VH-VL binders against E3 SUMO-protein ligase pli1 (pli1). Designs and how they scored, part 1

All scores and structures are predictions.

Target 1, 154 residues: E3 SUMO-protein ligase pli1 (pli1), of Schizosaccharomyces pombe (o94451r108to261)
Amino acid sequence: YSRPFAPVVHSRIRFRKSPFYDILEQFNAPFVVPACVGTRNTISFSFHVTPPALSKLLNDPKQYRVYLFSTPSETIGFGNCLMEFPTPQMELRINNQVAHANYRRLKGKPGTTNPADITDLVSKYAGPPGNNVVIYYMNSTKSYSVVVCFVKVY
Positions, changes and structure headers below are counted from each chain's first letter, unless a header gives other numbers; antibody chains are not in Kabat numbers.
F is the ipSAE of ESMFold2-Fast. E and O are both the ipSAE of ESMFold2, at different seeds. Each is the mean of both directions, binder to target and target to binder. V2 is 0.75 times the mean of E and O plus 0.25 times the DockQ between their complexes.
[cut] stands for letters that were removed.
The coordinates of atoms that the task and the answers printed are left out; those that the model quotes come from them. Centres of patches stay.

## First folded at step 1 (VH-VL)

Design s08
Fold by ESMFold2, look of step 5:
Structure s08 (fold): chain C 154 residues (1-154), chain A 121 residues (1-121), chain B 113 residues (1-113)
Amino acid sequence: as target 1 above (154 residues)
Amino acid sequence: EVQLVQSGAEVKKPGESLRISCKGSGYTFTSYYMHWVRQATGQGLEWMGNINPSGGSTNFDEKFKNRVTITADKSTSTAYMELSSLRSEDTAVYYCARELYYDSSGTFDYWGQGTTVTVSS
Amino acid sequence: EIVLTQSPATLSLSPGERATLSCKSSQSVLYSYNNKNYLTWYQQKPGQAPRLLIYWASTRESGVPSRFSGSGSGTDFTFTISSLEAEDAATYYCQQYYSYPYTFGQGTKVEIK
């Protein structure tokens, strides 16, 4: 491993290092977004921001952010995972609000897709009910694993 | 590699103010929260407050809030703690401590050497 | 605020013995959604700053000998030195970082006979 993080491979994803942010904490176990060739699908899951992370988000929102990451499920055991959304034809909702992100890959080049910055849609409280994620998508040729992470941006 | 160096011991009178410096080296100063913790002679540890040196935001234990000021100078990689209206009860060793970077942890991986402050009543 | 109570106040043991220290929290420091306990153990020798040993109740900091361990969850925590060495004579503190203000236990002094 290139930086300290939780030691269980199945519970975490190791993304390629970025000069623009550091991943400080992963809030959820990787959630599978199944392939759905020739059809539409909807998935949903929840995550909770930890109390220490929440205090930093509230105190320093320019520096600390919440990003949603995605990578092909087949790659999560290898490290240096690249950011990639299931399909450019998808909609992400956080707490019933549409997130604004660019889901498109540039010219088929892996690693050119930014994670979704969902910070402004995340609940400002640590307790229940947490944060709900809904992904509407179609024509995903692969299975993807999705995590929501606490990040520090530069 | 990481080092926190504090200013030297001080003797104060009641009613005076105290200003302790803590210079961080061997790491990116603005990336880590800095905390202040004190320890009266023969007593346990008491958290006073912290600062994010990047933006200057602070948190304090309520019992110090009207008397303590925590600041940081990014250009010198130095944090400062000021305690006003000193009392004999403020006699203690004062530490700066760096917060762990990853895992959103509020634990302290490096500590300064401590600054002994005596307030003679 | 969260109060941490350590016991015993003093523990006097011989080298090679097992030291067991308790830290009890006035409220849970377990965040159930990630199953992590926001509790840290420090060692402090006379005239020195505290040294981080254990965080998340049971995770050993890099370079800390394996004879040091932590366990427990919620409100009840245990710190163990499996085979006491002379250099382990120190005061040990638990600290919670679940919520501000961060607080410490009053300490357990471990003495070597």
Scores: ipSAE 0.393, ipTM 0.791, lowest interface PAE 3.4, mean pLDDT 88
Fold by ESMFold2 at other seeds, look of step 5:
Structure s08 (fold): chain C 154 residues (1-154), chain A 121 residues (1-121), chain B 113 residues (1-113)
Amino acid sequence: as target 1 above (154 residues)
Amino acid sequence: EVQLVQSGAEVKKPGESLRISCKGSGYTFTSYYMHWVRQATGQGLEWMGNINPSGGSTNFDEKFKNRVTITADKSTSTAYMELSSLRSEDTAVYYCARELYYDSSGTFDYWGQGTTVTVSS
Amino acid sequence: EIVLTQSPATLSLSPGERATLSCKSSQSVLYSYNNKNYLTWYQQKPGQAPRLLIYWASTRESGVPSRFSGSGSGTDFTFTISSLEAEDAATYYCQQYYSYPYTFGQGTKVEIK
């Protein structure tokens, strides 16, 4: 005779809705990329694609993608988070392969930064060893939280 | 509201083919996988296969791969399941079911009303 | 393929009693990397299509009464109706969605005396 408690909402990031995709699943708890001024820093973490998501990626690669998102850590509890990379001075690697994305922000145009489409770099196997994410960066004045998500594009 | 409406009951002879329609309404048809599940009288549920209506990709249970065809017509928001070379053990109620959208789930949140198919000579 | 075995086949109980249903999987449906079990419970009343109650083994679908719950992990799962109501007379099925082909248990019929 007891009521279960809901999980703390900080385990997920709620991004502002996009006309170009829907976020279906988040593969990792938000990973913090600390502020770093004047010197370079490197962070790494791992994620695994779930078996149902992998099946859709293999069957329908034009519609189902894996995107890497980033937003300032200070905003993740509020919803409607905007996509923003830590710094334009960064390199993203997935499984030791360079991902190509536009890391730059447009001044005065919030919400115009696209998440990184990393689909072609993720493992096509749901089990070990999973997927390794490495971010090399410098001159990030804020802390950022990073998630990898399963998305449907339209 | 979301609704899946299937074609009516059918009586078939062994060796014939079966074609059941499932019209989806109240949602974006091409955004959701559609599944087919059957249930023989007094028996449990049996997954047959699915389709992504957007691109037409399909998956099937191995025991049906040579006899089942699943298609979708985006313009009419209708999925179809065809089962060929019918046998008496194909007598069942056939359901279409919509896959849950979020969390990459393979569970079914909406079901058609079912189509009763009897195969007898 | 992953075989799901439900027990008992039939469960006959009075209103207000607790119903406990078992679903055992021939292989684990736990994805260890996210710690989620890819197992679903459905209710099917006579003459009706199945109704989704529980997914991820223990997550209640919206609008499902709180007397319905699921628990377990890996290969052993339990579905519970804490206080049986007359309208709960139905057959209950578990389903796995860990891998194709998706499979169902053979069902447990719950009857009200």
Scores: ipSAE 0.377, ipTM 0.783, lowest interface PAE 3.7, mean pLDDT 88
Fold by ESMFold2-Fast, scan of step 1:
Structure s08 (fold): chain C 154 residues (1-154), chain A 121 residues (1-121), chain B 113 residues (1-113)
Amino acid sequence: as target 1 above (154 residues)
Amino acid sequence: EVQLVQSGAEVKKPGESLRISCKGSGYTFTSYYMHWVRQATGQGLEWMGNINPSGGSTNFDEKFKNRVTITADKSTSTAYMELSSLRSEDTAVYYCARELYYDSSGTFDYWGQGTTVTVSS
Amino acid sequence: EIVLTQSPATLSLSPGERATLSCKSSQSVLYSYNNKNYLTWYQQKPGQAPRLLIYWASTRESGVPSRFSGSGSGTDFTFTISSLEAEDAATYYCQQYYSYPYTFGQGTKVEIK
């Protein structure tokens, strides 16, 4: 018997596997953060944490997390996408609260950046209005695609 | 291969306690919730509760919460269900089942073989 | 808690006939933001553990024959076996995984004459 796999709810970005977490669910269709040179820009979108994911977050918040991922839009159709934010000079807000994360590549190497842990900022209710994401940024030479995912950490 | 193996049949008297084990193999034990479901003789399936083996957190159906205890031992990949103050109505087959969570699909993809429990005076 | 009611209690049919089973939920198990129904169908043969057949109300589990299908949304669900085979004699249960406690219907027994 083969292990059954659930179908994808949204168009899923396939990120490079991490030894530190498994991606269990993607809550939104990839949202484009357009290139922005010589000016500031702001993008916003919303997502909803599914009822089963909320149950796990409430019961095991140390092992289940909500992470925000980013990858160059040009690579979104490939497997093993690299985790990269649009620019180290950005601010991420979830439900009007600042997410404190490192948006810079480790040692300047692509794909070494950790996703942003936004677990403590997301609503613990499945109902409206959901979760609001706002990204303030400047000086991004290319477009990026952003998704919010439910992960299990190790 | 993924396999859930439960402990053997039990015969108990009213007022005694029951402890059933469920050993997982062929997968990462701590990556899946383990659920307990029972089926009384000639009746349907009844969800009792679950445990996250990684953190030890549990959830129960209200009708069992004062009598049921679910635990897990990560070192032996074994989950346990204890039911106290047994009554004749607790006579049932008890199943453990693994919950596969992937893209909101919280389904029971593998089940143990079942443990028959008879509670009789 | 969410109560699932199945009907009929028993269904006796001949091989090749279509079986239609109902499951009604006391409240919606549809999540509006992903448009998914958190309802699953299991098959249980005498002396065996249940077997997963359908999840998300209509998605067939890998390895499950195409004659088995699920439909419906919100509170009213149907499980269909398009052409009964002898090996389909079993009790079929619906289950919701929308919220704790997880609950099952009381089951529909399918008998082959």
Scores: ipSAE 0.307, ipTM 0.744, lowest interface PAE 3.9, mean pLDDT 87

## First folded at step 4 (VH-VL; from s08 with heavy chain S105Y)

Design h16
Fold by ESMFold2 at other seeds, look of step 7:
Structure h16 (fold): chain C 154 residues (1-154), chain A 121 residues (1-121), chain B 113 residues (1-113)
Amino acid sequence: as target 1 above (154 residues)
Amino acid sequence: EVQLVQSGAEVKKPGESLRISCKGSGYTFTSYYMHWVRQATGQGLEWMGNINPSGGSTNFDEKFKNRVTITADKSTSTAYMELSSLRSEDTAVYYCARELYYDSYGTFDYWGQGTTVTVSS
Amino acid sequence: EIVLTQSPATLSLSPGERATLSCKSSQSVLYSYNNKNYLTWYQQKPGQAPRLLIYWASTRESGVPSRFSGSGSGTDFTFTISSLEAEDAATYYCQQYYSYPYTFGQGTKVEIK
């Protein structure tokens, strides 16, 4: 089954719909977490919460949250992307604070992984310096694309 | 079809209070902020404030401080705006408007028909 | 508070002519980190509520004819009707949604001769 895998540039990731939240806004272009096997990698990127999103976060923190999503990079051109972290052997930090999330994928249950709720770690200011994301990881057999999104929780 | 239906026109005297309703239909009421905007005859539009119907939180323009109350009733999909201590300069058409928020834009995509309020002594 | 100033106050033009409206903001409404301008254009006909035409300064709302367009960035914005039609007689408002309080320009009235 031989087809060339030409580069495809995607500015957004369309995840499978969830009854528990709506994705309202994506704060960053999909950031690639490269595959690595038997070694450690560290990657980092930044995102900024937009002014309208910050207003809603500050005024309605029970309903409006900031989630970090991940999905295999090979799937981002197709709709209904499933939430999946690169590896259970990872640590996510937002602004130098460890995020608490379940990074594990359960066998036979695709799409059961929850995005990371990083709301309490995000800057209360829309402008500089923004928010720094650091991922320490090892043993990711695929490349993953990561986005931080503004969500409404039900 | 999304619709915002406002209560009818009112004539008020200075010092009285005004209460306008805005009933939303054809969409999930709690998913959208509701805003209030007024327009005096022959004048421009003036934003007054908003509410998140799901949590009840509000924001107001400072010029209406302590005179404006905005509430929402989730069970009837109705937002309310109350303006107290009315003056003749409060004579205007009052609109409710739904905020569409998607992919970092928030715009007023649907408006009520407007409620004409006349304040005269 | 962000003040929006529209010019001219009134345009009187013939059908088929190009209408050009200006909206100037006292502060930038561009969020440089996503390169989006939080500016909206509305059309309002007498006795009616405003109608959304353009958001993000340049993106047309669904169902809005292609003769309506917006451009500009930061503090200087332009709204254009490329070939004016009789039904376009209305007052046009810009509005910023960068920060509370949301504010509107004072309007530009477009009249058809």
Scores: ipSAE 0.227, ipTM 0.731, lowest interface PAE 5.3, mean pLDDT 87
Fold by ESMFold2, look of step 7:
Formats: structure tokens, sequence, C-alpha cells
Structure h16 (fold): chain C 154 residues (1-154), chain A 121 residues (1-121), chain B 113 residues (1-113)
């Protein structure tokens, strides 16, 4: 259980509410994807689906999904965060399989980027080793924070 | 104001079926699993099963699987539990309960008032 | 199926005394990856539906008096009323929500002398 107050650390990212899904649970503490220009970088981390979330995911897989979210680290704590990937020059892998996602930013329409639906790549079993996330990327001009969430979709 | 209102008390004979309704109000009915729990007089609580109202999927305790049917009508925000082939041992108070699932906790935060069912000849 | 066994069956105590209730699980309800126990405590007064008091074994629900607390991990759990009040006369149940079927302990009845 996380402590109720951490003045310089945010344990949860608040995203702008969407009519297309509700965020029910965040599986990991925000993971930083550092800025990187003119070279390639790789980051990795793990998350585990909780037992109650797994039960719902297995029971109703069209309505309960696992989404990967990203937002610029500097915006956290200053209102509702907008969904934004670090760079279109990236590849996301979940358990060594390439995720199918649109990393493209729409000019003049910030906050229109969809989170990545990684549900079909997530382990359907609780326990070790969990789920491994790898991001290969280039030319991210800012640091980003990444979380994996359990969502209900509409 | 979240409220779960159940249908009224019933007296049944062995071999009959019962059907209890549970109407949810004050919240988005399809966003929450609905559970059924019973309690025989002077005894503890017994989980029977649940339903996800948005798609109709269900789970049951094995001891009831052959006799229980759980359904939901999202147009009326009402869940139903039917128990067939009633026995005197089915005499109990039957509750519906909403499962709150948010931020990795899933508990029964609201309960119906209970429906007393007596099975006797 | 995860079996929850509560003890004692009945406690008879005076106002101001400390009530201590046990709930033992046949299987662990701790998810080690988030360090949370998927165990809930309810209060039930005669003629009423159960009332949620404690979730995650130790987290008090909003509006629940601070004299109620929970502790323990894995398979062994304790519920405590630090200074018993007359209104606390009730039956208390533990419940696991780690896996289906969800199960309840058989209850501990707390009586006021």
Amino acid sequence: as target 1 above (154 residues)
Amino acid sequence: EVQLVQSGAEVKKPGESLRISCKGSGYTFTSYYMHWVRQATGQGLEWMGNINPSGGSTNFDEKFKNRVTITADKSTSTAYMELSSLRSEDTAVYYCARELYYDSYGTFDYWGQGTTVTVSS
Amino acid sequence: EIVLTQSPATLSLSPGERATLSCKSSQSVLYSYNNKNYLTWYQQKPGQAPRLLIYWASTRESGVPSRFSGSGSGTDFTFTISSLEAEDAATYYCQQYYSYPYTFGQGTKVEIK
C-alpha cells in the first residue's frame, strides 16, 4: 500500500476523462522514459495484473482491457494529463511481442492520441514472471511517464 | 444516492422455483457486477454467484450451478436470481450486493434490503 | 475454494473493553506483487444487511469509526474494536475477494454485557 502523501513523487497519473473508457486501476508506479535526441534508447519495466482484474479480464475480454498510457513527466501534478507517446519513432513490446498501436500525434489537436491496447499480449496468469514492457525509441525531446492500466471500454 | 431495492418476501413449497429482483438506482447499472448472497436463519453468509450486467456473463458457486440462474435487464436496471427445485434448506434471506471495483479493491459497498424466502409445505 | 474460519464464535464483553476477532484462510489471499490482502470485514446487526468496514485487510472504509481496525497478512487476520461501544453489538464476518467463489467466514457474534 502506497503512503497517502509524497510531496515530490506522484504514485498515480490522472488522465483527462474519456467517453470511450474508464480507468479502473493502475498496475505500476509511473515509469520514466528519459529524453533522448540523436540516438536510440531502450527502457524496460514489469507489471502484474491483480487477481480481481484478471478475473474480470478473463470473464469479459471485450469490455475489460489493458491499456498503456504515456504523458510528459513535467505535466504530472498540474491538472489532468493528456495522452501522448514519447515519439512516433518508437516500438513497444509486451512479453517480447510487438504491440499494434498508433503513436502518431495529430497536428493542432493535442490530447487526441489513444493509449495502446495491449490486452492480447498480456499474460493471463497471475504470478511470476509477470509482464515485461520494452520501449525502443529515438528522438524524444522530453521525459515521459508510462503506466499500464486496467480499463472498462464502451 | 445509490440504492438496491429487492422484491418482497415469498413463501414457497418444495419443488417450486423462486425469482427475486434487485433494482439498482443512483449509479450506472452496467458498470458494476451484481452479486447474490444468502443467509439462512441463525447462520452465516453464503455467496451464490454474480453477473456482469453489460454482457450477461455469470459465475456461480458450484453448489448452486445446476439450480440457479442469474440474469440482468439493463433497460430497467434490474438483476434477477432464480432458484429452482426449492428445498426447505433454501429458507433464507437473499441479498443482492454491488461490487465496487476501483483502484484494485473489489468489495460489496451497497446491499439490497434482503428478501425473506420461506420454503415449507 | 478458499475457506475462512473465524474465532471465537461469540465474544461477550463490557463497554470499553477491547474485542479481538480472528479470521484464518485456507489459502493465502495476499498478492505479493502489490503487497495487498484481498480480505474484507463486514458488520451485520440483526435485521440488516451487512455493512462494509475494512477492505485490503486493514484499510478502513470512509465513515467507519477509528476504533475499528484490521491487521494480518496471508492466511491469518485479526479484526479489533479498541474500545467497545453498545452500538457495536453485531455479528462480524470476514470475506475474501481473491478468487471465485467469494467466501465468507462463519461469523463472530459480539455481545455487550
Scores: ipSAE 0.194, ipTM 0.722, lowest interface PAE 5.7, mean pLDDT 87

## First folded at step 7 (VH-VL)

Design n2 (from h16 with heavy chain Y102E)
Fold by ESMFold2, look of step 8:
Structure n2 (fold): chain C 154 residues (1-154), chain A 121 residues (1-121), chain B 113 residues (1-113)
Amino acid sequence: as target 1 above (154 residues)
Amino acid sequence: EVQLVQSGAEVKKPGESLRISCKGSGYTFTSYYMHWVRQATGQGLEWMGNINPSGGSTNFDEKFKNRVTITADKSTSTAYMELSSLRSEDTAVYYCARELYEDSYGTFDYWGQGTTVTVSS
Amino acid sequence: EIVLTQSPATLSLSPGERATLSCKSSQSVLYSYNNKNYLTWYQQKPGQAPRLLIYWASTRESGVPSRFSGSGSGTDFTFTISSLEAEDAATYYCQQYYSYPYTFGQGTKVEIK
């Protein structure tokens, strides 16, 4: 008898390359936002900006940003993941402040959704207490994986 | 292939200024922080400061802040370090070094060949 | 400012022997939230620029021979050459990149007898 193999664990999401930014570092393991049909759900997690990233962020805040990314959980591990939020009916809060982003994609046009720029809501201190992410959402037909990344914008 | 090529050796007198160039090739110059590190004869390495060539922002070790100027020319892919009011203690090999772009940034993956500077009266 | 202290100052060994170098940091360079140590090891041969060997305390740079390794966490770090070769005669430096100013250890000179 063979023992069951542990499921493959993906520690990083590989997004499709963008002409508008480069992803320099992922701050958290992909956090799952479960499907939620016909009901509302709330998820939360935390992340911490690393000391070298914080130095760049403070020195050059126009070029270095903190973006929140989302992609269907089923697509991670295959590369070239497309940016997609769980549902247009969602609210994102960072450290209890509402983030404003366009959560909607154009119908039939995958990859038309931009990641959320949360830079101005992120704590500018390495270490405690970190940053709290809360997502309120409803009617997500798929499970999504969410990461917060350090990016350089062009 | 990535290369950092520095200007040639210099001999200076105390009180003068020096200017060392570092030309980057084989990569996108404006994407990577450039650092300056020096090494006096028989001594260890000493970080002096850096520049983000894209925006021109700089950081300096406090011991050099009043005497060092770091600049970059995007059109020639060249970084410059100027050190004023030279002293005998500034006799050293000066290196430029490129910072890694992602993940473990703060580590230097490519270094220039070094520029030997002698300051003597 | 984070001070790195290396020991020994000089290590003289025969080919094939194991070299063990220490780097101690005045403050932790471990970021507990990602479990990464912001410490790098460089090799510098006489008349040459430093060469990156190890980053994140234990991750070997591509193209670096497997006889070079790093270990440790927080404030205490070790660099090991498992079987010395003649070309390994050099000075080895640790560097922290946890915070500015970036700092280097004073170096450990490895000599081959």
Scores: ipSAE 0.552, ipTM 0.836, lowest interface PAE 2.3, mean pLDDT 89
Fold by ESMFold2 at other seeds, look of step 8:
Structure n2 (fold): chain C 154 residues (1-154), chain A 121 residues (1-121), chain B 113 residues (1-113)
Amino acid sequence: as target 1 above (154 residues)
Amino acid sequence: EVQLVQSGAEVKKPGESLRISCKGSGYTFTSYYMHWVRQATGQGLEWMGNINPSGGSTNFDEKFKNRVTITADKSTSTAYMELSSLRSEDTAVYYCARELYEDSYGTFDYWGQGTTVTVSS
Amino acid sequence: EIVLTQSPATLSLSPGERATLSCKSSQSVLYSYNNKNYLTWYQQKPGQAPRLLIYWASTRESGVPSRFSGSGSGTDFTFTISSLEAEDAATYYCQQYYSYPYTFGQGTKVEIK
């Protein structure tokens, strides 16, 4: 064998269950936010709301929402993942609009960070150009994976 | 486990109205969209519309928009479909169908037994 | 609305033969951004409600025998029964769930001779 085995690639993230919502669909393959120390970094990616999800979102917007989730990349595939943002020193933009979320980690309290509710910033059309996600950040000591999901809230 | 039980067969005259019930059991009724699909004798399936039982929002095929009403009663876990101004073309078996909850929602995993409706003079 | 056209109307085959059914869509039901086709196949035996077999054009529902499969993309879809059994005599329908109104093909009746 002259080359190392390819790293395991997961197309989906399983988060711990929440009494406040159910995850119904993941819109994007997990997008990696690389570790970054001592400088600023920017990542961007796109996602598209699927046609069936868009129908529910338009018809029942109080019950159906779009959430952005994040978890340390190394935890994927080793059980249910906990919600954690890369760093409190970050800004999230959806379609060039600032999303308002609590990025703070509570030391010793994993899973207490809420995903970002970005529903009101998401395009209400299934086709192009979709939705642009931009994360400006610094001082993330780990690599994180980010997904945007369709959820039903309670 | 999961069951959808519909009301019994009906014979109607043109111009009358039809009301079919569909009682869901073995699952959380308000979590799943309920759909109505009909099938004329010896013909294919025709989607009529749906309801979100939690909030009551509905969608209809344009062909039925002014004649069909879909409702749900959360307290009895029962969906209803009403079709007014009946014609002989409305002779069919009427099904309720539960939509999948996640990932491939828009497909139907459980169906009622069907309600045979005959519209004749 | 998206029209689904199935062929043939009737297919008469012997046990053990391969059945091949076509469903053609008037518009693409492929969502290119997730590469999924929003097409479902149902089986309906006489006097019974339809039974879900295949969703996303090619994904088999739990408990569905492996002899049933689906393929195709965009506008052209195929449903196959690899080795026909007597209990497979039924009418098979495709359905799109890309957009409202949801629509079905007119059906292909599979008969065992």
Scores: ipSAE 0.431, ipTM 0.812, lowest interface PAE 3.5, mean pLDDT 89

Design n4 (from h16 with light chain S99W)
Fold by ESMFold2, look of step 8:
Structure n4 (fold): chain C 154 residues (1-154), chain A 121 residues (1-121), chain B 113 residues (1-113)
Amino acid sequence: as target 1 above (154 residues)
Amino acid sequence: EVQLVQSGAEVKKPGESLRISCKGSGYTFTSYYMHWVRQATGQGLEWMGNINPSGGSTNFDEKFKNRVTITADKSTSTAYMELSSLRSEDTAVYYCARELYYDSYGTFDYWGQGTTVTVSS
Amino acid sequence: EIVLTQSPATLSLSPGERATLSCKSSQSVLYSYNNKNYLTWYQQKPGQAPRLLIYWASTRESGVPSRFSGSGSGTDFTFTISSLEAEDAATYYCQQYYWYPYTFGQGTKVEIK
């Protein structure tokens, strides 16, 4: 006899390793951005920077950053995920400020999209309020999962 | 294997300064915060401060802020702690300790062997 | 500053007995948004540096025997040795890493009779 399998819950996303940063901590459970073929959608969620991460961020803002990652939901749990945004037709806001990132994927080159560096838009204070994320997007053919992570950059 | 090797015991007089080294090996020295913690004889542990050896930024407990200097030399993988204007109450074992890299920052997974410092008149 | 108070000061127990140590924090070390407690337990034997046993109040460090465990939340924490072995004679410290300055409890000495 073996123990019954517990349901597999993907509370973390494992991304392909990068030579330019290490992912140190994930701040939120993966948030689903549903497909919206031929239409527009708006998704909102919140995250909170942990107190120890905030200390590093305040002390060493060149090395410690906050990145927003995205990957097709269907790929989670089947090896290392590639960074990919739902669609180039999107706008990301953090605490009601527009984030400036390149959402395009190079044609025929999966995993060529950089995560969004949102550090300068994130609250630098402990406790409430946390950080609000709003994604406006159009014509996403897949569902995506989004996480905000604490990273060390090289 | 990760090792932290500290400089040897010192005997000091009040008003002098001390300087303790901590050499890290078996890991990427610049990736991990290094902390300094002391322990007076028969007493508990007291956190003094830390350094990010990659960029040299430091944090200190307020009570040491005017007397303590923490530095790191990346080329020798060595952290240093200097404590000035020594008092008899500074008699203690001084430890360096490495902070965890992934989440749970502020927990120390490897410690130096300790440096015994005696401050006597 | 966050003060950690450990009790009892000394435990004297026989091999095979259960040791129960308390650590109380003057402020909560629970981060409500991730439900994690920023509380660590160390073991220190005479003449040695501390050894990491438990972090996040209840997560055992790799290579630490399963007889060591931690529990509790917020301000009240417990460290347990389920069946004492002679090698467990040591002083045990809790530490908070919620915010600077990091602070330690004064320690609980565990003696084997």
Scores: ipSAE 0.472, ipTM 0.806, lowest interface PAE 2.7, mean pLDDT 89
Fold by ESMFold2 at other seeds, look of step 8:
Structure n4 (fold): chain C 154 residues (1-154), chain A 121 residues (1-121), chain B 113 residues (1-113)
Amino acid sequence: as target 1 above (154 residues)
Amino acid sequence: EVQLVQSGAEVKKPGESLRISCKGSGYTFTSYYMHWVRQATGQGLEWMGNINPSGGSTNFDEKFKNRVTITADKSTSTAYMELSSLRSEDTAVYYCARELYYDSYGTFDYWGQGTTVTVSS
Amino acid sequence: EIVLTQSPATLSLSPGERATLSCKSSQSVLYSYNNKNYLTWYQQKPGQAPRLLIYWASTRESGVPSRFSGSGSGTDFTFTISSLEAEDAATYYCQQYYWYPYTFGQGTKVEIK
């Protein structure tokens, strides 16, 4: 019987396991960074650290961190997603401060890109105003989905 | 299979100290916070405190007036709770409990069998 | 600290009846930004350690029968056993895990007549 396909909603991204960290919690629904070629684009969204996560972060900040992850939007329903930023031509800001990450991709070595450790830029308060994420970018040939996660580092 | 095994029952006199062990097996001990919860006979559950076994950081309920010490030994996958200057109201069953690792931290998915402690003169 | 108050203290019912337990929090345990309530329900049978039933106020732990459910938000929470069975005789505790110190309600004892 004919009906339009309902869109799938992916509330969680399943990244490939890393020997360097475990992903404990995802703080936001995947946010789409649209493809953008030949021009500049800006997107923004917000996230909030949960009270239990904040307690662990404040108790053990070397072990518990906040990472920003990205993966091509087309892959988020399949599991084992690989960490990849939309483009090397981008700037990430958290609460108006520039985050330091390596956005480069390496041909033939997927999954070698590290997520951005944004811990030191994140609000250490579990209420308003939350955390603002801004991405300035150009020359992204694909749509990407971005999440901020609570992680435990080995 | 995850298991928490506690040391055996103890009988104590007021003023003595109590030290209970909790050995975790079937999981990565240093990845999970361990909590201590007690229950006096016929009473409710009372959270005492916790430890992060990998770093040794602790949180505890101030009700115990610095009488409680919580430690962990990574090499034996064992957490310890010590309660000093015991009083008769410290008579209780003492439990260790493992905190859930993902998402809903602060809830306890596995509990030890309990250690019955009697403090009487 | 966040105080949890359970009612009734004791609930005595026949098999097949619905049990309704209340847990009221002195402070909201709802995190509005993720819309989750940091409240857990445990079952404790005589002589046993507590058993996790429900977390986030309404999410069942794996292996928990569907007759157990939780509801409510903010400061007012309800735990329901839709059709009591003899093995459900136990004391039920709510626990908050929003902030330290973690706290429990004083318990509701469910007895089978």
Scores: ipSAE 0.596, ipTM 0.833, lowest interface PAE 2.0, mean pLDDT 89

